# VHH binders against Gliding motility regulatory protein (frzE), part 33

Target 1, 240 residues: Gliding motility regulatory protein (frzE), of Myxococcus xanthus (p18769r270to509)
Amino acid sequence: DISNEVREQLDRVESDLHMLRDDAFRFVRRNDDGINTLHGNLAKMADHVAEARLVPLSTVFDAFPRAVREMSRTQGKEVDLVIENADIGVDRSMLGDVRDALVHLLRNSVDHGVESPDTRQQLGKPLNGRIRIRVRVDGDMLHIEVEDDGRGIDPERLRQAAISKRLINAVQAAALSEREAIELIFRPGFSTRDQVSELSGRGVGMDVVKRKVETLGGSVGVSSRIGRGSTITLRLPQSL
Below, E stands for the ipSAE of ESMFold2; O stands for the ipSAE of ESMFold2 at other seeds; V2 stands for 0.75 times the mean of E and O plus 0.25 times the DockQ between their complexes.

## First folded at step 20 (VHH; framework vhh_8fcz_2)

Design g2 (at its last fold request DockQ between E and O 0.76; V2 from the best seeds 0.00; counts 0 for: unsure alone 62.9 < 65)
Fold by ESMFold2 at other seeds, look of step 20:
Structure g2 (fold): chain B 240 residues (1-240), chain A 124 residues (1-124)
Amino acid sequence: as target 1 above (240 residues)
Amino acid sequence: QVQLVESGGGLVQPGGSLRLSCAASGFTFSWHEMNWVRQPPGKGLEWVSGISYTGSYTVYADSVEGRFTIIRDNDKKMVYLQMTSLKTEDTAVYYCAKDLSTHFYDETGEHDHEGQGTQVTVSS
């Protein structure tokens, strides 16, 4: 309750500052010497209000180690989770979106990306798989990277899966670059399941996550190498 | 093991409303996306709606968007489908299903649904 009241007060203060900024512009037309100083002061106050609305990502991330342990045990896998810079904050209004996107990525990595210990041994990999969540800020953009050291994304399997699901035809698939093929994971209805069905790839997938992130002013990226692993990067405005 | 029990179906006139429920057990409910699928008479399964882990993302088939609302309650391990403005083509057996979302790694053997379903009949 107390956090909701603080949030509401902060929202009202931010709105009042914007109104003051507009009024100040009209006043300062009559005082050219003061215009840049007033702009600077109002911008600094707005920045302070935006920073006060931030909630540490640790509030989202603190459940993840337990979740990864439970998912890994269910799959008969050994997976270590490393989280870096969770003290960095994000606008409270985006916490649910970030949480659900990251759970989706963690599920993909544990359930489907990281290989069994026997397979990893044959590949010369550490027996424990690794998932790393790294957070950083660049300007007003938050970057959250979710990286695993699993099997990686096979562009040819993505092309074939997209053909099987009638998202593209064989000519279109052959024309895709490797990078473009990997981006098929963002297509509605896409799935790499070996046995295609009308239902596979439906539901809340990366296409839905990407659309929401883009609506918030961000982007979603993917990079991968077969046998070495994959990285999904969420870029989001730190404040809205 | 995994159990999904659908209920709340029945006979409804066109334009009516109905709320379906799905009780889940045997898995950690909040770590799975949930979906509704349906099977019209004499046809295969078709996907209806999906909802993300804490409910921040919802998605609907074009045929039901604006009329149906998917809801989850992680404390009670329940998924609901609120249906309004029902049409005769909505007549089907409705099933709850987990984990239908897009993924990008190779896999085999994932389950689509586990329950007996609940019959929805829309007729005058």
Scores: ipSAE 0.650, ipTM 0.829, lowest interface PAE 1.3, mean pLDDT 84
Fold by ESMFold2, look of step 20:
Structure g2 (fold): chain B 240 residues (1-240), chain A 124 residues (1-124)
Amino acid sequence: as target 1 above (240 residues)
Amino acid sequence: QVQLVESGGGLVQPGGSLRLSCAASGFTFSWHEMNWVRQPPGKGLEWVSGISYTGSYTVYADSVEGRFTIIRDNDKKMVYLQMTSLKTEDTAVYYCAKDLSTHFYDETGEHDHEGQGTQVTVSS
């Protein structure tokens, strides 16, 4: 009976094929399990390395109260400094960049942003000016806000200064929104100094700070209202 | 009383090198950015280079980038300008200055102190 013999051979072949399939699946799963375990171990080690590189921002911020006191005394001003969440860490490799950016911002706020006590009294403000540094983490990004309650940034003054420095012409200046005008502080060579000269706006300005922050994968923002004050926000990866 | 004293200038041939020094006193050095500016013969002041508070940022004028290096030593209250590949156009009196960076609020116009300067002459 030929049909029975053929059927039996086909049954044996089918059984062998099922066995081979099961062996292949078992092989693939063992390799997949091993790769997943290695991936998990590597990810955990990467997390430990990243955490070991973080340094609390207090190592930077601890010098700031003395700096603000010295700058305030020199300017005949009274300025309170409030620092929040200094225990939050940042990659050690960015510590100097953060320090130098913040010192720049503090000097701008104390020297030029916060008004004299007499002016603040005339404006109905608390006699002591205030600078607040706030740190927070949002996902993998560190946010550092430096806020003062000073005179604020005048968009029209910025437009005029940019025209005087020949960074833009009058038509371009008039087309800028208030937000866009305030962002002129990030233009190379910019300055709102009373005396405009070729030296004004040189050195390590906000344009240099912004460029470095962007190279690190972050951003710099500004928000301001005349008479109310200004906030500069640095957004940086917390770890590299 | 802020005091900035420059030194290290001299006569050098084109392609040569010099290192300028600036000794600072009378202020808390590490809380101020430092700069080099120069005055070529018959011309006004030109900014050359700047360095941030701990040195994390350095900036250079296009005309000197790649040839000059600004360095600071906060412990010694010194700023230096290492000049290489000097050109005749680099001939000038060089001054150090503090705090030339952008101020984005209104202020009365003043530039920070400049000392007596140090003469650099690049001549074949």
Scores: ipSAE 0.647, ipTM 0.829, lowest interface PAE 1.3, mean pLDDT 85
ESMFold2 (binder alone), look of step 20: mean pLDDT 79; pTM 0.809
ESMFold2, fold request of step 21: ipSAE 0.599, 0.601, 0.586; ipTM 0.816, 0.820, 0.812
ESMFold2 (binder alone), fold request of step 21: mean pLDDT 79, 79, 79; pTM 0.805, 0.800, 0.799
ESMFold2 at other seeds, fold request of step 21: ipSAE 0.615, 0.614, 0.601; ipTM 0.819, 0.820, 0.816

Design g3 (at its last look DockQ between E and O 0.60; V2 from the best seeds 0.00; counts 0 for: unsure alone 63.6 < 65)
Fold by ESMFold2 at other seeds, look of step 20:
Structure g3 (fold): chain B 240 residues (1-240), chain A 124 residues (1-124)
Amino acid sequence: as target 1 above (240 residues)
Amino acid sequence: QVQLVESGGGLVQPGGSLRLSCAASGFTFSWHEMNWVRQPPGKGLEWVSGISYTGSYTVYADSVEGRFTIIRDNDKKMVYLQMTSLKTEDTAVYYCAKDLSTHFYDSSGEHDHEGQGTQVTVSS
């Protein structure tokens, strides 16, 4: 009988098919598990790289108290600097950008924001001016606020300056809200004007700082109240 | 006392290169932005470029963008202007200056240059 041999062959084929099915399922599961493990390990590596690139903002802030003292002395002012949460880190690649932005803000606050002691006395303010740097993290975004208790940013002076520099006309200036007028500090014409006959307002201004911060994926904000002070907020991704 | 001493100028052909230097003293160099300005023959001063406190931001006049590079070395208290692709229009006395940016409270700026500058002459 040949029919018995055929049945045996069919049994062997069936057994082989079951083994192939089982091997295929093991192969797929092992590969799927391996892919998931690789994805998890890659995510952990990315986290470790991001953490390794973070440097405490104290490395930037350490020089600021001395700088404020020096600027205050040469201006005949007394200014206290308070720094909060300097242990929060930022991507090493952004340290220079953060440092230069903050020095610019500190210089503006000491040199022109905080009033002289005599003026502060006349205004009923504490003789010691105050600058506060506050750092916080919200999600993956770093917020750095630089606040002073000085004269505040005068929106009418900014409107007038923008008209005289021909950045806007009088009708456009009158239409600006106070907040929009304060935002003029970020307009290119205040810092990089190409007018040959005047050098004032040239150089590295707030428009340059804002542009760089935006290139890094962040933003720059301002709030101010005449007589009470100003706050500039830098918002940056903590890691690139 | 603030002192800014420029050097490195000279006579060069169109298309040539020069590097200007500015030695600074009498102030805390790293807390001030630095700039180059120039005075072409028979004209007033015109701004050329600026560099922030540690050099993270640089800015250039349209006429020199892409051809000039401003550099600072805070350890040596030096500012440099690397000039390439020089044109006859670049002929001028070049001065360095500190703190030309606006003070955002009233948008006014400061201006300072000292010394004799350094002459750059671009001619065949």
Scores: ipSAE 0.628, ipTM 0.823, lowest interface PAE 1.4, mean pLDDT 84
Fold by ESMFold2, look of step 20:
Structure g3 (fold): chain B 240 residues (1-240), chain A 124 residues (1-124)
Amino acid sequence: as target 1 above (240 residues)
Amino acid sequence: QVQLVESGGGLVQPGGSLRLSCAASGFTFSWHEMNWVRQPPGKGLEWVSGISYTGSYTVYADSVEGRFTIIRDNDKKMVYLQMTSLKTEDTAVYYCAKDLSTHFYDSSGEHDHEGQGTQVTVSS
């Protein structure tokens, strides 16, 4: 009878081993499930925090129509400002950077881009110049376009100015496409002023704006057509 | 009508500190960049620093970066230049100036200093 007892013990051991195997599998699954749930919940919380930090661009843009009117009067011009999609939000920490970049662009458009009413009439343009700010979101990137219907940017003047400022030589200037020449506005120290001065091209220029935007993870672009106007595009992470 | 009044200059020892002030009037201060420019004895004007409309961007000449800090207060219509680690080379008349930034259209404007300046003298 010893033989039957031994067999019974072996059956019991085999059954216990199967149970231990099953318990081990369940333990591993519980840990994996818990970790995956935690990771998912943390990702959702991070998304909610990012959304809560967004502030509508209208908090910055609402002052711009009055500012453009005042700048226009000072320059003897009539300029209308149109702002689209100002309710789109941006990280609160970037509001000052966006405001100062846009004021710089608005001043450039009013002071130097949009022509006088007399000149606009001679060109067959509406007497009131137009500046349009358009905001859109593409993925996690915010796009802000500032467009005017002014004189546009002259690539040949930019080439000549860059040569005079010793940013490039004549061979390099001749090799630039029109698009590449227009992008010279982002070079440090650049100015379209016809005569060189030690103070010319100093201060907060487009090179400083571009550098700050790039530090924030974005980019700055330009497109322009002589006689039709210019568009500067700021591309920024919506949340930072 | 535009008026910029600098103050706060004086005689300091090398390594010392000084804060310059500029009071602005006659224009809408917050819609203009502001700059500090200096004229060393017997030399031409030299740009020192610039600050954007609400102060988000600041820029400095290489010779002063790390030692000088430009600050503005739009409520008080003031711009300041906090100078530290002063050197004898910093001796100059310092001027506050409006709008020295670059532009990218085929035209130009005047962006000159406007005040009488304030004398900074660095010597033992």
Scores: ipSAE 0.618, ipTM 0.819, lowest interface PAE 1.5, mean pLDDT 84
ESMFold2 (binder alone), look of step 20: mean pLDDT 79; pTM 0.805

Design g4 (at its last look DockQ between E and O 0.59; V2 from the best seeds 0.00; counts 0 for: unsure alone 61.6 < 65, grease 25.2 > 24.2)
Fold by ESMFold2 at other seeds, look of step 20:
Structure g4 (fold): chain B 240 residues (1-240), chain A 125 residues (1-125)
Amino acid sequence: as target 1 above (240 residues)
Amino acid sequence: QVQLVESGGGLVQPGGSLRLSCAASGFTFSWHEMNWVRQPPGKGLEWVSGISYTGSYTVYADSVEGRFTIIRDNDKKMVYLQMTSLKTEDTAVYYCAKDLSTHFYDSSGDAHDHEGQGTQVTVSS
């Protein structure tokens, strides 16, 4: 009998199709679960790699007392260096960038920020100048502050220098607040060009440091009060 | 006392390459920024390039960016200038110099004299 055999075959085909459909759905769901697990494991591995790359800032800071001592002796000054929280870590790929930025700041503080002992005596300041490096972590961002108790940054001298370097004109300079004038140290061309002398452009300045720090995802700030000192703050991601 | 001794100059054709060297002594090399400066014939000094303490930051004059590379080796107390794609206008006496950056308390810097005798680079057909 052909009719009964055909019906039986159709029932088997229908059952097989339902089973294949169910198998396909389970296959898709298992693959989705597997992909989610892989994504989670990759995220964990990325975190572990980032943590393994952290190196204490003391590896950078250990050389600074000698550097400040030598700079101070060369300048005929007495400068105390205080370093706080050097055990905090940073991605080892940023160590050179951090070191070079901080040495630049230390040189500025010793060479030009901190006054000579005779001048400090006249001003009623402690004879030894002081530079303080403080490190802290705020979320995933590292903050490094370099503070001195020197003469501070004179916004009027920065206005005049920017005019001389033709970065701004006199009207623009007069319109700057004191804080805006101090931030001229970050302007492209401020520290690497000297438009009033034959030796145009020179050296690695704060604009170069700021650009590099920003490429790393950070920022650079300045706070200063004439007669009382200056603070430069580097803000960097702790891990890249 | 501070000594900077330049070498590696010579005659080269346009499009050619040279590597200049500067040997430093008499100071703690790693705590100083290093620079290359040049003096073209009949002209004043022109700054070429600078490199930070461990070499993490480099900066170049617009006229040489992309063609010249500044390198330092703190263990050997050497600074180098790798020059490629040389042009006739690169003809000059090249000097190395330390600490040419403007300090932000200084607000502006005085022109600095170079220490060494320099090395002559001549780019000519």
Scores: ipSAE 0.615, ipTM 0.815, lowest interface PAE 1.5, mean pLDDT 84
Fold by ESMFold2, look of step 20:
Order: structure tokens, then sequence, then C-alpha cells
Structure g4 (fold): chain B 240 residues (1-240), chain A 125 residues (1-125)
């Protein structure tokens, strides 16, 4: 019958439409899966590239024990250097910046931070001074701490120096917390001595180190306690 | 004992170029920052440029930035000052010096006089 033939054709059309819809959904799902897979693979490739560019910090640190010994002998001091986690890596392009910052910190600790053996004896400290370099990774950030057990940084001397250098007045200096006063070491202009000396305080100081570390996406911190020593912390992205 | 020997100076016309050299001996070169200072005729010492231990940081006086480049070679124990676009105001005796930055434990550094004889740079028509 004619009525039966029309119904059969409508049934076939309906079936074809369901098949088309199912094929369309399957296509969309496969495309979405492919995009997600591509994003995942790109992320893995980025991680592998970052790791391949890392160089162990030991390549920088290997010279430091001998250098500290030489500096200590010149200063008539006894200083032990301990380095922890030097197998941790950093982007090859940052090695020079890390090396020069750390040499600066080590020189400050040996030359000016750690007291002479006679002074340490009078203070009841071990005759051997100690400098410790500790490295750790927290997320994508590298932390390098340089700690000594020397005289520490005196916030009141820094306040007075900043006043004499005309960076702040006495009221401003008195308003600084101890933490804020210690951070004056990073202040541009803090390296100058007075109006008469044109050479004093020039060269590569902590303000230059901090500025470079910040341009690399990092930060520099300081903590100190009079008579107990100081810690400088460099924070850098492990990879560019 | 500690010796810093400057060389490479001379007479040059404005706009010209020179490269100064400083040979160091008697100390562990790579543990010290290095600097160039100059003394113009009839004036006191004036800081020119500084370079960190292996050269990763360089700093320049405003008057020379963009024209002078400081370089060091720790294997040869040498510091160089590449000078370009020289002006008559650059006429001076140039000296190299070590360790002019302050240390942070007491906010001061020792003032340093130059150690070598220097090298004369004369920029004149």
Amino acid sequence: as target 1 above (240 residues)
Amino acid sequence: QVQLVESGGGLVQPGGSLRLSCAASGFTFSWHEMNWVRQPPGKGLEWVSGISYTGSYTVYADSVEGRFTIIRDNDKKMVYLQMTSLKTEDTAVYYCAKDLSTHFYDSSGDAHDHEGQGTQVTVSS
C-alpha cells in the first residue's frame, strides 16, 4: 500500500538522521580529544626543554671552597664553607649572574662578616667561622641562601649611615623597623660615603645585584641578628 | 707585590676610539671587582666604570655610558676599557682600581687611591 510505502520512507529518513547526528557527535568528541592531547604534549615538551637547559650549580660552586680558604688566610681567619644541594640545576643563561652574586656575598662574609679568631674568642663563639650555602627549589623558583655566623648587620648603624648620606632624615630613620633598616643595603645611593669622596661606594654593590636579580624575575632578601650572623637569599626562576 | 699596570693610552681626535688595558698581578684577580677611574687635568679622581668578578655585572658613569665598554679576562688577569666616540672631556690619566664598592656590614668602604702609574688619554684636534 501507498500509505505503507510513505511510512517506510519516513522511517529510513529518520534512521539516517540519527546516524548523521551520532557521526557528528563522534567527530566533535574526537576533535576535542585531539586538542586536549596536543595541549598535554606541548606542556610536556616545554617541561623537557626547560630541564635540558639546566646546569648543576656545582659547576659554579666547585671553586668556592678553595677561594674561601685563600681569602680566610689573607684575613687571618678560620672559615668553614658548607654547600648543600649543589646538584640542583639552573638555566645556563643565569650561571654568570648567580656566580657573581655569590662571590660578592662570600667576599662580604669572609672579609667583613666573620670576626677574627681573637674577637670570636672574646665573644664566646667557635674560633671557626661558618658560611653555609643552601639551595632548594620551591615550585618553579630556585632559592639560594648564603648564611654566615658573623657579627650580623646592625640596623642602627645603617640608619645613621643613611642619615649621613642624606637619603633620609632622622625622623624617617627612626620610623624604620629593624627589618626595613637592614634593607637599606639595597638602596641606590647607600654605597656613597659623603660629598667629598667621589670614589667611595662606587662599583658593584648590593643594589646592582638586586636590580639584576629582579630583571631576571627574582628577588633578594636579607635577614640578620646582631652577634649571630646574616642570611642573604636569592630567589630566581629556575628556567627562563 | 700588588701591581696594576695600565697601557693603551695615546693621542686621538674627537670621535675616535682607544682600548685601554690593565694587567694585574700579586692578588687573586677573580675575587675582586675591577674599576676604571680617571683624573682629568687639574681635577681629582673620577670614577668611570666597574665590572663584577666574572663580568656578569657592569656599571658606568652617566658621562660614558653607551660609549665605553668594560671587559675583563680572568685567565689573563686583564681588564680593558673600550672607548669610542671620544670627546675632549675624556682627556685624563686613566687608572684601574680594585674593590670600590661598599660592603654592607657597616655601610662604608675604604676609599682607594689608584695603585698604578696610569695611562694618558688625550683627545684633541
Scores: ipSAE 0.616, ipTM 0.815, lowest interface PAE 1.4, mean pLDDT 84
ESMFold2 (binder alone), look of step 20: mean pLDDT 77; pTM 0.790

Design g5 (at its last look DockQ between E and O 0.59; V2 from the best seeds 0.00; counts 0 for: unsure alone 61.9 < 65)
Fold by ESMFold2 at other seeds, look of step 20:
Structure g5 (fold): chain B 240 residues (1-240), chain A 125 residues (1-125)
Amino acid sequence: as target 1 above (240 residues)
Amino acid sequence: QVQLVESGGGLVQPGGSLRLSCAASGFTFSWHEMNWVRQPPGKGLEWVSGISYTGSYTVYADSVEGRFTIIRDNDKKMVYLQMTSLKTEDTAVYYCAKDLSTHFYDSSTGEHDHEGQGTQVTVSS
């Protein structure tokens, strides 16, 4: 049976073609898997580079206890500074921005927030004022809270100041909630930058700090209660 | 005692340049915002520029933006004002001052007037 030989050859050819088809499918699948693996490895490498650029906030915070002590002595006050989670890192390029914002906040708390020891005694508060800096990370965002236990921010004084600066009228001022009134500190016109003959309210104020933080992709918040103190919260991307 | 000593002023033609210097002592320089203010002839003081504690934030009055640059050197305790494209309107006594920012607890600012004698800048043909 000579025809049996031809039949066997055709079976072998068909089997070889089937295997070639399967090999081609596997080749395409392996290339797609390889590209996905490469993309994943590149993403991990970028993450490691970003982490290597982080610098602990302690490099900024280490100078703050001395700064607060000196500011306090100049003002005749006693202020304790507590710093939490200083080992959390931030992109090296943002260190100056963070330092400048925090020194501004510390100056405001010591100079105007925390009361003198005599006043604190009259109010039933501990003689030593307290400023607390707390750092945490929430996803990609670094949160830095600066809290004092001082006099708090008076929304009525801010309403009156805004009327005097002609930023709002009395009807508009009365319509502001306490929170909205406190947030007037962030408005550029509140700093009186447009009154060229007046020096007070000029310089690097909270409107400038907020603008820079927002340029970096973050935000600035404030909460306060009269007599209990204030908290300013900076939210910044941990890395750029 | 806080001391601020200005220098570098002089007579210059319109379009010219000058660099003002301010030497600071008597306080921990790096913990204070620094500013330049000026007093034109027969007028009150006006704010020119400010720079934050490490220099990360700078701000300028509209009349000088793009022409003046404020710089600080915390190691040397110096503030500079690089002035270019000077105009006759820039004629004034220039002073440096610390801490002119708005205090947000009651919207008041310190009564920090200039502390030095200033340096005269005269821009004339």
Scores: ipSAE 0.600, ipTM 0.810, lowest interface PAE 1.6, mean pLDDT 84
Fold by ESMFold2, look of step 20:
Structure g5 (fold): chain B 240 residues (1-240), chain A 125 residues (1-125)
Amino acid sequence: as target 1 above (240 residues)
Amino acid sequence: QVQLVESGGGLVQPGGSLRLSCAASGFTFSWHEMNWVRQPPGKGLEWVSGISYTGSYTVYADSVEGRFTIIRDNDKKMVYLQMTSLKTEDTAVYYCAKDLSTHFYDSSTGEHDHEGQGTQVTVSS
């Protein structure tokens, strides 16, 4: 029978077509697995290269105890510096940016944040002021916190200074929350000096630091309580 | 005692260039930001430029941005101002000054703007 022969051939062809389809899907899957493996290996290699570019923050921080001691002596203050996790690394290209930002913060804390021993005694505080630098990594981001236990940042003083410098008017100042008022420290030209001069608030201030940190893909934060102290937080990509 | 000695000024034509120098002594230079300020004839002090502790941050007044470059050398305790494309409005006595940065604590510090005698820059056709 001719009809049976044709049917058998058609069955055989259909089976072969199903097998080819299954083989094609299996081939595509195997190739996709290979691509994913290569992608994973390339990502791991990129991570290892980035880690090789990292240098410990201790290369920056090792000079800070001496610097704080010198700044404190000049100001007639006693300040202890505590540094945590200096073994954490940062991209070599950012060392100067980190150093200069941190020196600025240390200068502000010693010169203007931490009170004299006599004032601290009157306030019931430990006679030695304290500055703490803490480093941590969260995902790809390096967090550096500089905390002091000084007088804190007075939001009303900041509002008044901003009005005096014509950065905002009295209505705008009154509308700021305490957090928003403290963030005025990032405004160009800002200063809380007792006497406003044409040069006060000029130079390399927190506005310049914040702008550079943001250009590097990071951010700068501030937290403060009057009488208890302040914390400035730098957030930077650990690798560029 | 703190000493800041400016030099390098002179008479120059519009479009010309000068490089000012400031020699520092009497303080730990690397822990202070440095600035240039100027006093045009018959006018008050005007801030020109600032540079951070190792030089990673520089900032310029709008009137000089793109034309002036501030540089520091902590080993030599020097700060420089490289001026190009000079204009008659740049005529002034130029001074260097330290620590003009933003203060954000409740401070009663009254700071002086400059110490040296300055260096005269005169831009005239």
Scores: ipSAE 0.690, ipTM 0.845, lowest interface PAE 1.1, mean pLDDT 85
ESMFold2 (binder alone), look of step 20: mean pLDDT 78; pTM 0.791

